# Designs tried in a protein design chat: VHH binders against RNA 2',3'-cyclic phosphodiesterase. Part 13

Target 1, 188 residues: RNA 2',3'-cyclic phosphodiesterase, of Aquifex aeolicus (o66967)
Amino acid sequence: MKVVRAFVGFFTSKSINEVAERIKKEVDLKIMGKWVEPQNVHMTLQFLGDITEAQAIEVIKNLQEISKKNIPFRIKYKGLGVFPDVKRPRVLWIGVSEGANKLTNLAKEVARLNAKKGIIPKNSKNFVPHVTICRIKSYDRKTLNELLRKYRTVEFGEDEVNKIALISSTLTSVGPIYTVVEEFYLGG
Short names: E, the ipSAE of ESMFold2; O, the ipSAE of OpenDDE; V2, 0.75 times the mean of E and O plus 0.25 times the DockQ between their complexes.

## First folded at step 7 (VHH; framework vhh_nb_b201)

Design m05 (from d03 with F102W; at its last look DockQ between E and O 0.61; V2 from the best seeds 0.00; counts 0 for: pae E 4.4 > 2)
Fold by ESMFold2, look of step 8:
Structure m05 (fold): chain B 188 residues (1-188), chain A 122 residues (1-122)
Amino acid sequence: as target 1 above (188 residues)
Amino acid sequence: QVQLQESGGGLVQAGGSLRLSCAASGFTFSTYAMGWYRQAPGKEREFVATISSGDSTYYADSVKGRFTISRDNAKNTVYLQMNSLKPEDTAVYYCAKEYLDWSGPDYYFDYWGQGTQVTVSS
């Protein structure tokens, strides 16, 4: 049986998809890692890991149901953060201010419907709305602390969340290639 | 507690072969991607190969066609078959486990074994 690495989510608009490159240049090698390319910047509602074709079909059915039950909404991107915390930063991300609760509710609904079909979360972390810009390998602590403080109140842009998708990834020697498997527009 | 134990390293002549093994414990092995990295003296640790929980494989350009990663979920073991070895392959080889909490569409590896030395003589 074939499997595919996939997530439920959406790609961000142009308003923030270049932030990773700007911050990478600003820190000038003092924070090293896998910086996210503009075309790959996205919001993840649920990371599925490796799923079978049968599981993908069930996810698609669930996304169709969810899209009918949810109305489009605005989100605002604000601030930088890290996971899990500043003492062991693994992921550098852009946060969400307005609309964060609606994103959290969407993610919970996705997880709930998928769980009914035996598609159970593979990680232990709670959902926090965010857009990953770097998966950190090494960092200068002073530089990171200054960066987080500088950007705490900075607004990077906004999006209208008007669709959700099942997106698959294929790793290549030059990085991941993302493919929209199916997408659905939100409606009332 | 996650434990990764590499074995199978040693001294081998250029053009030869070695098979590395990594015995894993302390987690549900079949649900995680596994990988191999290597580090030569004075060099940065570099990616070698990854195998997904569903057996999809990915390789660094420098080892494509010569190395094969595989896994045995019944034995909780990941392997690296290394053929046509070159002196440039001399390094400590590390087994790595995916850290799902910080993974996304791209793999994230944060757990490492102690490594096994591979030395390729000319």
Scores: ipSAE 0.214, ipTM 0.598, lowest interface PAE 4.1, mean pLDDT 87
Fold by OpenDDE, look of step 8:
Structure m05 (fold): chain B 188 residues (1-188), chain A 122 residues (1-122)
Amino acid sequence: as target 1 above (188 residues)
Amino acid sequence: QVQLQESGGGLVQAGGSLRLSCAASGFTFSTYAMGWYRQAPGKEREFVATISSGDSTYYADSVKGRFTISRDNAKNTVYLQMNSLKPEDTAVYYCAKEYLDWSGPDYYFDYWGQGTQVTVSS
């Protein structure tokens, strides 16, 4: 049976790419990793993993429903964080301040409707509003700690969330290729 | 505690075959993608193959058509069948476990075994 690796989310604006580039330059070689390609920078509302084509259709229906009853809203980016924690960081991300609650509600609605259709990711995690910018391979602990402290309250601009999409991921030797399967504008 | 243990490496003649195994424990094996990487002397570790939790497979171009990754969830084991081996395939081969976070889809691996040496003689 054919499956597709997918997630629900949206791609962020170019301003985030600039922030990521700035951070990369600042830390230089003291934090090494796979920095997310500009075209791949995104917000994940729900990672689905491998889903069937039939499931994808159901997700699309759910997104259409959600898009009709939600209106566009703004989010502000603020702070840097890591997953899973500072002691063993694997992911460096940009946080969200304003609009985080609206994002969270949107993510929860996505998860709820998908769950009603029996679409439940195998490794489900609670939604955390963030934009991944780097997959960390090696790091200087002092540098990382200082980085996180320095940018704890720094704002990195804002985006308008005006659409949501089912996005597929295809792995290549140089990284993933993301493809929009279907997208819907908020507000119908 | 996540543990990955590779086996099956060895010396093989060019054109020969070898089958690597990786025994996994300490996590719900069936829900994670597994991967194989390799590192030759003086080179960076490079991606070889991955198999998703849904049995989708992806291969590096250099091994496509020659290598096959598979898994047995009942045995918590991932395999790498290597056929038509070449001297340039010589490397330490590492088994890897997928790291799943809130972003999800880009196949990041964070746990590695100790590796098994594969040597292909000309």
Scores: ipSAE 0.484, ipTM 0.752, lowest interface PAE 1.4, mean pLDDT 92
ESMFold2, look of step 7: ipSAE 0.054; ipTM 0.473
ESMFold2 (binder alone), look of step 7: mean pLDDT 83; pTM 0.839
OpenDDE, look of step 7: ipSAE 0.480; ipTM 0.750
ESMFold2 (binder alone), look of step 8: mean pLDDT 83; pTM 0.840
ESMFold2, look of step 9: ipSAE 0.026; ipTM 0.425
ESMFold2 (binder alone), look of step 9: mean pLDDT 83; pTM 0.839
OpenDDE, look of step 9: ipSAE 0.461; ipTM 0.738
ESMFold2, look of step 10: ipSAE 0.172; ipTM 0.557
ESMFold2 (binder alone), look of step 10: mean pLDDT 83; pTM 0.840
OpenDDE, look of step 10: ipSAE 0.350; ipTM 0.666

Design m06 (from d03 with S103E; at its last look DockQ between E and O 0.76; V2 from the best seeds 0.00; counts 0 for: pae E 6.8 > 2)
Fold by ESMFold2, look of step 7:
Structure m06 (fold): chain B 188 residues (1-188), chain A 122 residues (1-122)
Amino acid sequence: as target 1 above (188 residues)
Amino acid sequence: QVQLQESGGGLVQAGGSLRLSCAASGFTFSTYAMGWYRQAPGKEREFVATISSGDSTYYADSVKGRFTISRDNAKNTVYLQMNSLKPEDTAVYYCAKEYLDFEGPDYYFDYWGQGTQVTVSS
């Protein structure tokens, strides 16, 4: 049985795409891991994991419905954070200030409609709006703490959220290749 | 609670074949991706192969066409069939279970077995 590793989301604009490389240079190897390439920087609304082609079709139908019920909105990117927490930092991310509630509501709608079709990813957690910039493998604790404090209130840019997509991920030896399977522009 | 036990390693001549097995317990095996990594002396662990919960497979370029990953959900076991072995394949091979923490499209692997040594002589 063929499956597709996929998520629902959108790619970020130029205002945010280069932040991972800037932060990577600033920390100068004191935070090591998989730093996200500019073309891969994205907002995930729901990670689906491995889904069948039949499930992907249902997700696409749900995204079409959601897109006509939602209008474009602005978001602002602010601050750096880590998951799961500062004592066990595994993911370094950029946060969202303005528009965070609208992103959360959109993610809830996606999850709700997919659940009605039996598409409930096995490791879904409460949604926190964020953009991943590094998947951390090792770090200097002082450097990480200083980085988080320095950037706590820094604004990195903004986006207009005007579309949502089903995006597939193909894992290669050098990292993921993301392909837009289908996208829908939000209505007004 | 998660336990991964590799077996099937050993000494093999170049051009030969070897089949690795990984017995898994402590989780619902059929719903997770599984993988194989390897570590040669003095080097970091590197990706070898991944099999999704739906049996889709992915391989490192260095092993594509020679290695085959498979799974048996009835036995909670992942296999790595290694053909046309080269001295460069000499390494400790680790079975890995997918770790799903936070939202993310990549395969993360954070549960590892103890490893099994594969040595390919010329």
Scores: ipSAE 0.014, ipTM 0.367, lowest interface PAE 6.8, mean pLDDT 85
Fold by OpenDDE, look of step 7:
Structure m06 (fold): chain B 188 residues (1-188), chain A 122 residues (1-122)
Amino acid sequence: as target 1 above (188 residues)
Amino acid sequence: QVQLQESGGGLVQAGGSLRLSCAASGFTFSTYAMGWYRQAPGKEREFVATISSGDSTYYADSVKGRFTISRDNAKNTVYLQMNSLKPEDTAVYYCAKEYLDFEGPDYYFDYWGQGTQVTVSS
């Protein structure tokens, strides 16, 4: 049975790409890693991992249901963070301040409906609203700490969350290719 | 403790074949994507192939049609069958494990083995 690596989420606006690029330039070679390509910058509501076609269909149905019950809302981007922690950072991300609760609720609803269909995410960690901008391979600790402190309360703009999608990912030699399998507009 | 151990490398003539193996331990093998990378002298490590937990595969363009990645979950082993080898395939080949750090939808590999040398002579 063919499976597809997939997640539920949405692509962010170009403004976030600009922020990511700015951060990349700022840290220069002090933080090395795989920076997320502009076209790939996204918010993940639920990482599903490898799912079957049948599961994908169920997810799509769930997303359709969710989209009908939710209206568009705005989020504010604020701060930088890392996963899992500053001692062993692997992911650099942009945080969300306003609208974080709505994102969380949306993510929970996605998870709930998918779980009812036996679709469980590969990662059992709780949802954290964030936009990954870099997968860190090496870093200068001082630089990273200063970066996080500097931008802890900095706002990076806003987005309107007006759609959710099932998105597939395919690894390539130059990075992942994301493909929207199906998307739904909120309130649509 | 995650452990990856590559084997099967060696010296072969152009046009020849090799089969690399990577024995994995310290994690639930069947639930992770596995991959192969290689690093030639003076070059950066580059992606070669990956196989998902569901046996979906993807290859670098440079090896597509010549290399085949596969896995045996019962043996906790991932393989790289390399056919029609070329001198430019000469490199140390590394086995990699998917790193499920967070809710990132893209493949991210960590935990590299010691590597196995593949040398293709012209």
Scores: ipSAE 0.219, ipTM 0.616, lowest interface PAE 1.9, mean pLDDT 90
ESMFold2 (binder alone), look of step 7: mean pLDDT 83; pTM 0.847

## First folded at step 8 (VHH; framework vhh_nb_b201)

Design n01 (from m05 with L100F; at its last look DockQ between E and O 0.09; V2 from the best seeds 0.00; counts 0 for: pae E 6.8 > 2, unsure alone 64.5 < 65, placed apart)
Fold by OpenDDE, look of step 8:
Structure n01 (fold): chain B 188 residues (1-188), chain A 122 residues (1-122)
Amino acid sequence: as target 1 above (188 residues)
Amino acid sequence: QVQLQESGGGLVQAGGSLRLSCAASGFTFSTYAMGWYRQAPGKEREFVATISSGDSTYYADSVKGRFTISRDNAKNTVYLQMNSLKPEDTAVYYCAKEYFDWSGPDYYFDYWGQGTQVTVSS
């Protein structure tokens, strides 16, 4: 059966790319990793993994429903964080302050509707509003800790969340290629 | 505790075949993508192949059509069938486990085995 690796989310504005570049420059070689390509920077509401075409259709229907009953809202980016933790960091991300609850509710609604259709990710996690900017390969612990402390309360700008999409991922030797399968504007 | 153990490496003549295995433990194997990487002397580690939890496969261009990645979830094992081997395939081959988070689909790997040496003679 044909499957597609996919997630629900939206691509962020260019401002996030600028922030990521600034952070990269600041830490220089003390934090090494694969920095997310500008065109790939996104917010994930739900990672789905491999889904069938039939499942994809159901997800699309769910997104359409969600988009009709939700209106656009603004979010503020604030702070840096890591996954899974500071002892063994693998992912560096930008956090969300204002609008985080609305994002969370949106993510929960996506998950809820998908679950009703039996679409449940195999490695489900609780939603954390974040934008991944780097996959960490090596790091100086002191530098990372200082970085996280320094930017703990720093705001990085705002975005308007005005659409949600089912996005597929195709792996290449240099990274993933994301393709919007279907997108819907909020408030439609 | 996640553990990955590669096996099956060795010396093979150009044009020959070799099958690598990776025994995995310490995590729910069937829910993670698995991958193979390789590192030749003096070169950076490079992507070879990956297989998702749904058995979708992806290959580096350099091995496409020659290598096949597969998995047996019942045995917690991922395989790499290497056919039509070339001297440039000589490297230490590493098994890798997917790191899964909300960013998801970019196939990041965070656990590696000790590797198995593959040498292809001309």
Scores: ipSAE 0.418, ipTM 0.725, lowest interface PAE 1.7, mean pLDDT 92
Fold by ESMFold2, look of step 8:
Structure n01 (fold): chain B 188 residues (1-188), chain A 122 residues (1-122)
Amino acid sequence: as target 1 above (188 residues)
Amino acid sequence: QVQLQESGGGLVQAGGSLRLSCAASGFTFSTYAMGWYRQAPGKEREFVATISSGDSTYYADSVKGRFTISRDNAKNTVYLQMNSLKPEDTAVYYCAKEYFDWSGPDYYFDYWGQGTQVTVSS
């Protein structure tokens, strides 16, 4: 059976799409890795991993239902963080201040409906609102710590969350290619 | 397809040593972090050690100073040298490749080998 690697989420607006490039220049090779290109900057509500075409159809039905039951809302992007922690940083990300609870509730609703259809991603983790800007391969510890302190209270911009999508990804030698499979505007 | 094959486990008395090996194929080994996890019967899998693509290493507190993770990119192999073994180290040890999640955190380890049993008798 054919498998598609996918997630539920949305691409961010121009307000923060260039933050990764600016921070990459600021750290000047002292934090190296895969820095996210502006067109790929996104919010993941649920990573699905590999799903079948039949499962994708069920996810799409669930997203359509969710879009009718939710209205658009504002989020504010604030601060930088890392996963899993500062001793083992693998992912550098932008956090969310205003609207974080609404994002969390939306992600829980997505996960709940998909679970009713038997779509429960392997190795799932609790949802933490974030936007990845770099997948870290190596770093200078002092530079990373100073960066996290410098940006702790900095607001990068804001976004209106007005749609949700099923997005497929294909890993290539030069990075991921994202394709919107189906999207739905909130407020239906 | 990613394949990971652990070896080197066995029965050893407390205070002894073992060296685990993990042969990897199906991906560009040198560009990924690799790790070791372990699972005792009836317990959740727990972190043991990881080594980045740049050879930076990290250890669980319970093994720090006793275990050493290393890699040989020419042989596509990651190792775990286990010294001063204790009965509490008894577990199935799993080699792991970092999970590439281009759409979210890429910290997950979701490619696991079959595991190799380590038994430390007192």
Scores: ipSAE 0.015, ipTM 0.253, lowest interface PAE 6.8, mean pLDDT 84
ESMFold2 (binder alone), look of step 8: mean pLDDT 82; pTM 0.836

Design n02 (from m05 with A33Y; at its last look DockQ between E and O 0.11; V2 from the best seeds 0.00; counts 0 for: pae E 7.7 > 2, grease 25.7 > 24.2, SAP .684 > .668, placed apart)
Fold by OpenDDE, look of step 8:
Structure n02 (fold): chain B 188 residues (1-188), chain A 122 residues (1-122)
Amino acid sequence: as target 1 above (188 residues)
Amino acid sequence: QVQLQESGGGLVQAGGSLRLSCAASGFTFSTYYMGWYRQAPGKEREFVATISSGDSTYYADSVKGRFTISRDNAKNTVYLQMNSLKPEDTAVYYCAKEYLDWSGPDYYFDYWGQGTQVTVSS
């Protein structure tokens, strides 16, 4: 059966890339990993994993419905965090302060409608609004802790969330290639 | 606890074939991408191949047409069939498990095995 690796979300503005670059420069080699490529920086509303073409069609329908019922809104980026936790950090991300509730509601609606169609990710987790900037491979604990403390209340700018998309991922030896399968502007 | 155990490595002549296996445990095997990496002496670890939960496969350019990754979900095992082996394929081969988080479709693997040595002689 032909499947496509996919997620629901949107690409963030270039300002986030600048933030990521600054952070990378700041920590230098004390935090090493796979930094997200500028063109790949995104917000994930729901990771779907491998879905069938039929499922993809259903997701698209759901996104269309959601887009008609929601209007654009602003989000503010603030703070740094890690997954799963500071003791075992694997992912470094930029957080969201203002607009986080709206993102959460949007993510929940996506998940709800997809679930109604039997589309449930195998590793589904509660939504946390974040933008991944680095997959951590090695790190200096002191540096990481200081980094997280330093930027805990720092704002990194804003984005307007004005569209949502089904995005496919093709894995390559140098990283993923993302392709917008279908996108919809909020507000119709 | 996630565990990966590689096997099947050995010495083989150039042009020969070898089949690696990786026994996995400690997670829902069928839902994860599995992969293979390799590291030659004095070189960085490099991606070799990956297979999705839906059996989609991706290969490094250096092994395309020669290597085949496959999986048996019933046995929680991923395989790497290596044909037309070359001396430059000599390396320790590591089994890899996809690291999934909420961010989703990113290229990131973990490996926990000690690896299996593959040596291709001229």
Scores: ipSAE 0.423, ipTM 0.721, lowest interface PAE 1.7, mean pLDDT 91
Fold by ESMFold2, look of step 8:
Structure n02 (fold): chain B 188 residues (1-188), chain A 122 residues (1-122)
Amino acid sequence: as target 1 above (188 residues)
Amino acid sequence: QVQLQESGGGLVQAGGSLRLSCAASGFTFSTYYMGWYRQAPGKEREFVATISSGDSTYYADSVKGRFTISRDNAKNTVYLQMNSLKPEDTAVYYCAKEYLDWSGPDYYFDYWGQGTQVTVSS
């Protein structure tokens, strides 16, 4: 039985997708890791992991239902944060201010409908709206703390959340290739 | 169901070596970061080492040069080779399923084993 690695989400607008490259240059090798390329910058609503093609079909049906029940909304990107915490930073991300509750509600609905079909990813227990810009391998603590303080109140841009998609990934020798399996516009 | 089973702990003299193993099941092992954490009595659990799906490694400063994390994707097993052990390495060691690989969506999520006791005597 074939398995596809997938998530539910959407890609960010062009205005914000270059932030990873700008921050990478600013920290000048004092934060090292895999910096996210502009075409890969995205918002994840639910990571599904490895799902069967039959499960993917059920997710697609759920996304179509969800898209009918939700209208487009604005989000604003604000601040930088890390996961899991500042003592062990492994993921550097851009946060969401305006629209964070609407994103959270959308993610909960996605998870609820998928759970009714037995699709319950074990690795997605807490939703925090965020856009990853670097998967950190090493860092200078002073540089990271100064970066987080500097950007705490900075707004990076905004998006209209007007669609949701099932997105699959394939690892290649030159990095991940994301494929939109199906997408649905909100309000439709 | 995700299951992580640690083994290889025990009592060892200072300066000695141990190799911990963690057998994993219930997920696509080769695509996930795997890690080791430890908790000494009366202290918080602390990071020891992590290994990416592509074999990139990262270590806590306290163990660099003494401990080596590795993985065998054919056996769904992650290892921690611990050399030059010191009494301060005494702890329960936990195996963890950590980050998604570089190709997937990014959301941090941990699963932990039950742990294996390592005791280093002087």
Scores: ipSAE 0.013, ipTM 0.259, lowest interface PAE 7.7, mean pLDDT 84
ESMFold2 (binder alone), look of step 8: mean pLDDT 81; pTM 0.823

Design n03 (from m05 with S53R; at its last look DockQ between E and O 0.66; V2 from the best seeds 0.00; counts 0 for: pae E 5.0 > 2)
Fold by ESMFold2, look of step 8:
Structure n03 (fold): chain B 188 residues (1-188), chain A 122 residues (1-122)
Amino acid sequence: as target 1 above (188 residues)
Amino acid sequence: QVQLQESGGGLVQAGGSLRLSCAASGFTFSTYAMGWYRQAPGKEREFVATISRGDSTYYADSVKGRFTISRDNAKNTVYLQMNSLKPEDTAVYYCAKEYLDWSGPDYYFDYWGQGTQVTVSS
């Protein structure tokens, strides 16, 4: 049976897409890992992992229903954080201030409808609105602590969340390729 | 606690074959994708192949048709069958475990073993 690696989410605008490159330059090799390229910067509402074509069809139906019941809303990007925590930083991300609750509610609705169709990703964590900019492999502790303090209250930009999509991921020798499988504009 | 141990490397003539193995322990093997990466001297580590927990496979363009990744969940082992080897395949080959925690949609791999040297003579 064929499977595809997919998530529900949306790509960010230029307001945030180059932040990873700017911060990579600022830390000057003292935080090493996979820094996210501008075209790949995105918000994940639900990571699905490997799903079948039949499951993808059900997710698409759910996204269409959700898009009819929700209207566009603004989000503001603020601050830097890490997952899981500062003692073991694996993911460096940009947070959300304004609109975080709306994103959380949207993610919960996506997860609820997919669960009704038996689509329950086994490695999901509690949803925290964020935009990943680096998957950390090694780091200098002083540099990371200073970076997090410096950017704690910095606003990086904003987006209007006006669509949601099912997006597939294919790994290549030059990095991931993300393909929009289907998208829907919010218009409830 | 997580352990990955590669084996099966060595010196082979161009056109030859090798089978790499990676013995895994310390995690529930069947629930993660596994992968192979390689690093030639002076170059960045590069993707070679991955196998999903559902046995879907993905390959770098440079190895498609020549390399086959497979897994045996009963033995907690992932394999890389390398055929029609070329001098440019010379590298240290690393086994990797998918990191899914706090994940985005990328195949992000972690827990590199010590690697096994593959040298293809001309």
Scores: ipSAE 0.122, ipTM 0.512, lowest interface PAE 5.0, mean pLDDT 87
Fold by OpenDDE, look of step 8:
Structure n03 (fold): chain B 188 residues (1-188), chain A 122 residues (1-122)
Amino acid sequence: as target 1 above (188 residues)
Amino acid sequence: QVQLQESGGGLVQAGGSLRLSCAASGFTFSTYAMGWYRQAPGKEREFVATISRGDSTYYADSVKGRFTISRDNAKNTVYLQMNSLKPEDTAVYYCAKEYLDWSGPDYYFDYWGQGTQVTVSS
């Protein structure tokens, strides 16, 4: 059976890409990793993993329903964080302050509707609104700690969340290629 | 704790075949993508192949058509069938486990085995 690796979310604005590049320059070689390509920077509402084509159709239906019931809203980016924690950082991300609750509700609705259709991602975690900018491979602990402290309350701009999409991922040797399978504008 | 143990490496003549195995433990194997990497002396570790949870596969261009990655979830094992081996395939081959989170569908591998040496003679 054909499967597609996919997630529900949306691509962020170019302003976030600029922030990521700035941070990368700032930390220089003291934090090494796979930095997310500018065209790939995104917000994940639900990582689905491998889903069947049939499941994809169901997800699309769910997104259509959700899009009709929700209106566009703004989010404010603020702060840096890591997953899973500062002791074992593997992912560096940009946080969300304002609009975080709306994102969370949106993510929960996505998960809820998908679950009703038996679409439950493996290794699912609670939604945390974030934009991943780097997969950390090695790091200077002092540098990372200082970075996180420095930007704890720094705002990085805003985005309007006006659409949601099912996005597929095609793995390549240099990184993933994301393809919008279907997208829907909030508000219908 | 996550453990990956590679085996099956060895010396083989150019044009020959070799099958690598990676025994995995310490995690729910079937829920993670697995991969193979290799590192030749004096070179950076490079991607070889990956297999998703749904058995979708991707190969580096250098091995495409010659190597086949597969998995047996019942045995918690990922395999790398290497055919038509070339001297440039000589390297230590590492098994890798996917790091899975909400960050996206990108394959990121966060754990590696000790590796198994593959040497292809001309």
Scores: ipSAE 0.041, ipTM 0.484, lowest interface PAE 2.0, mean pLDDT 90
ESMFold2 (binder alone), look of step 8: mean pLDDT 82; pTM 0.835

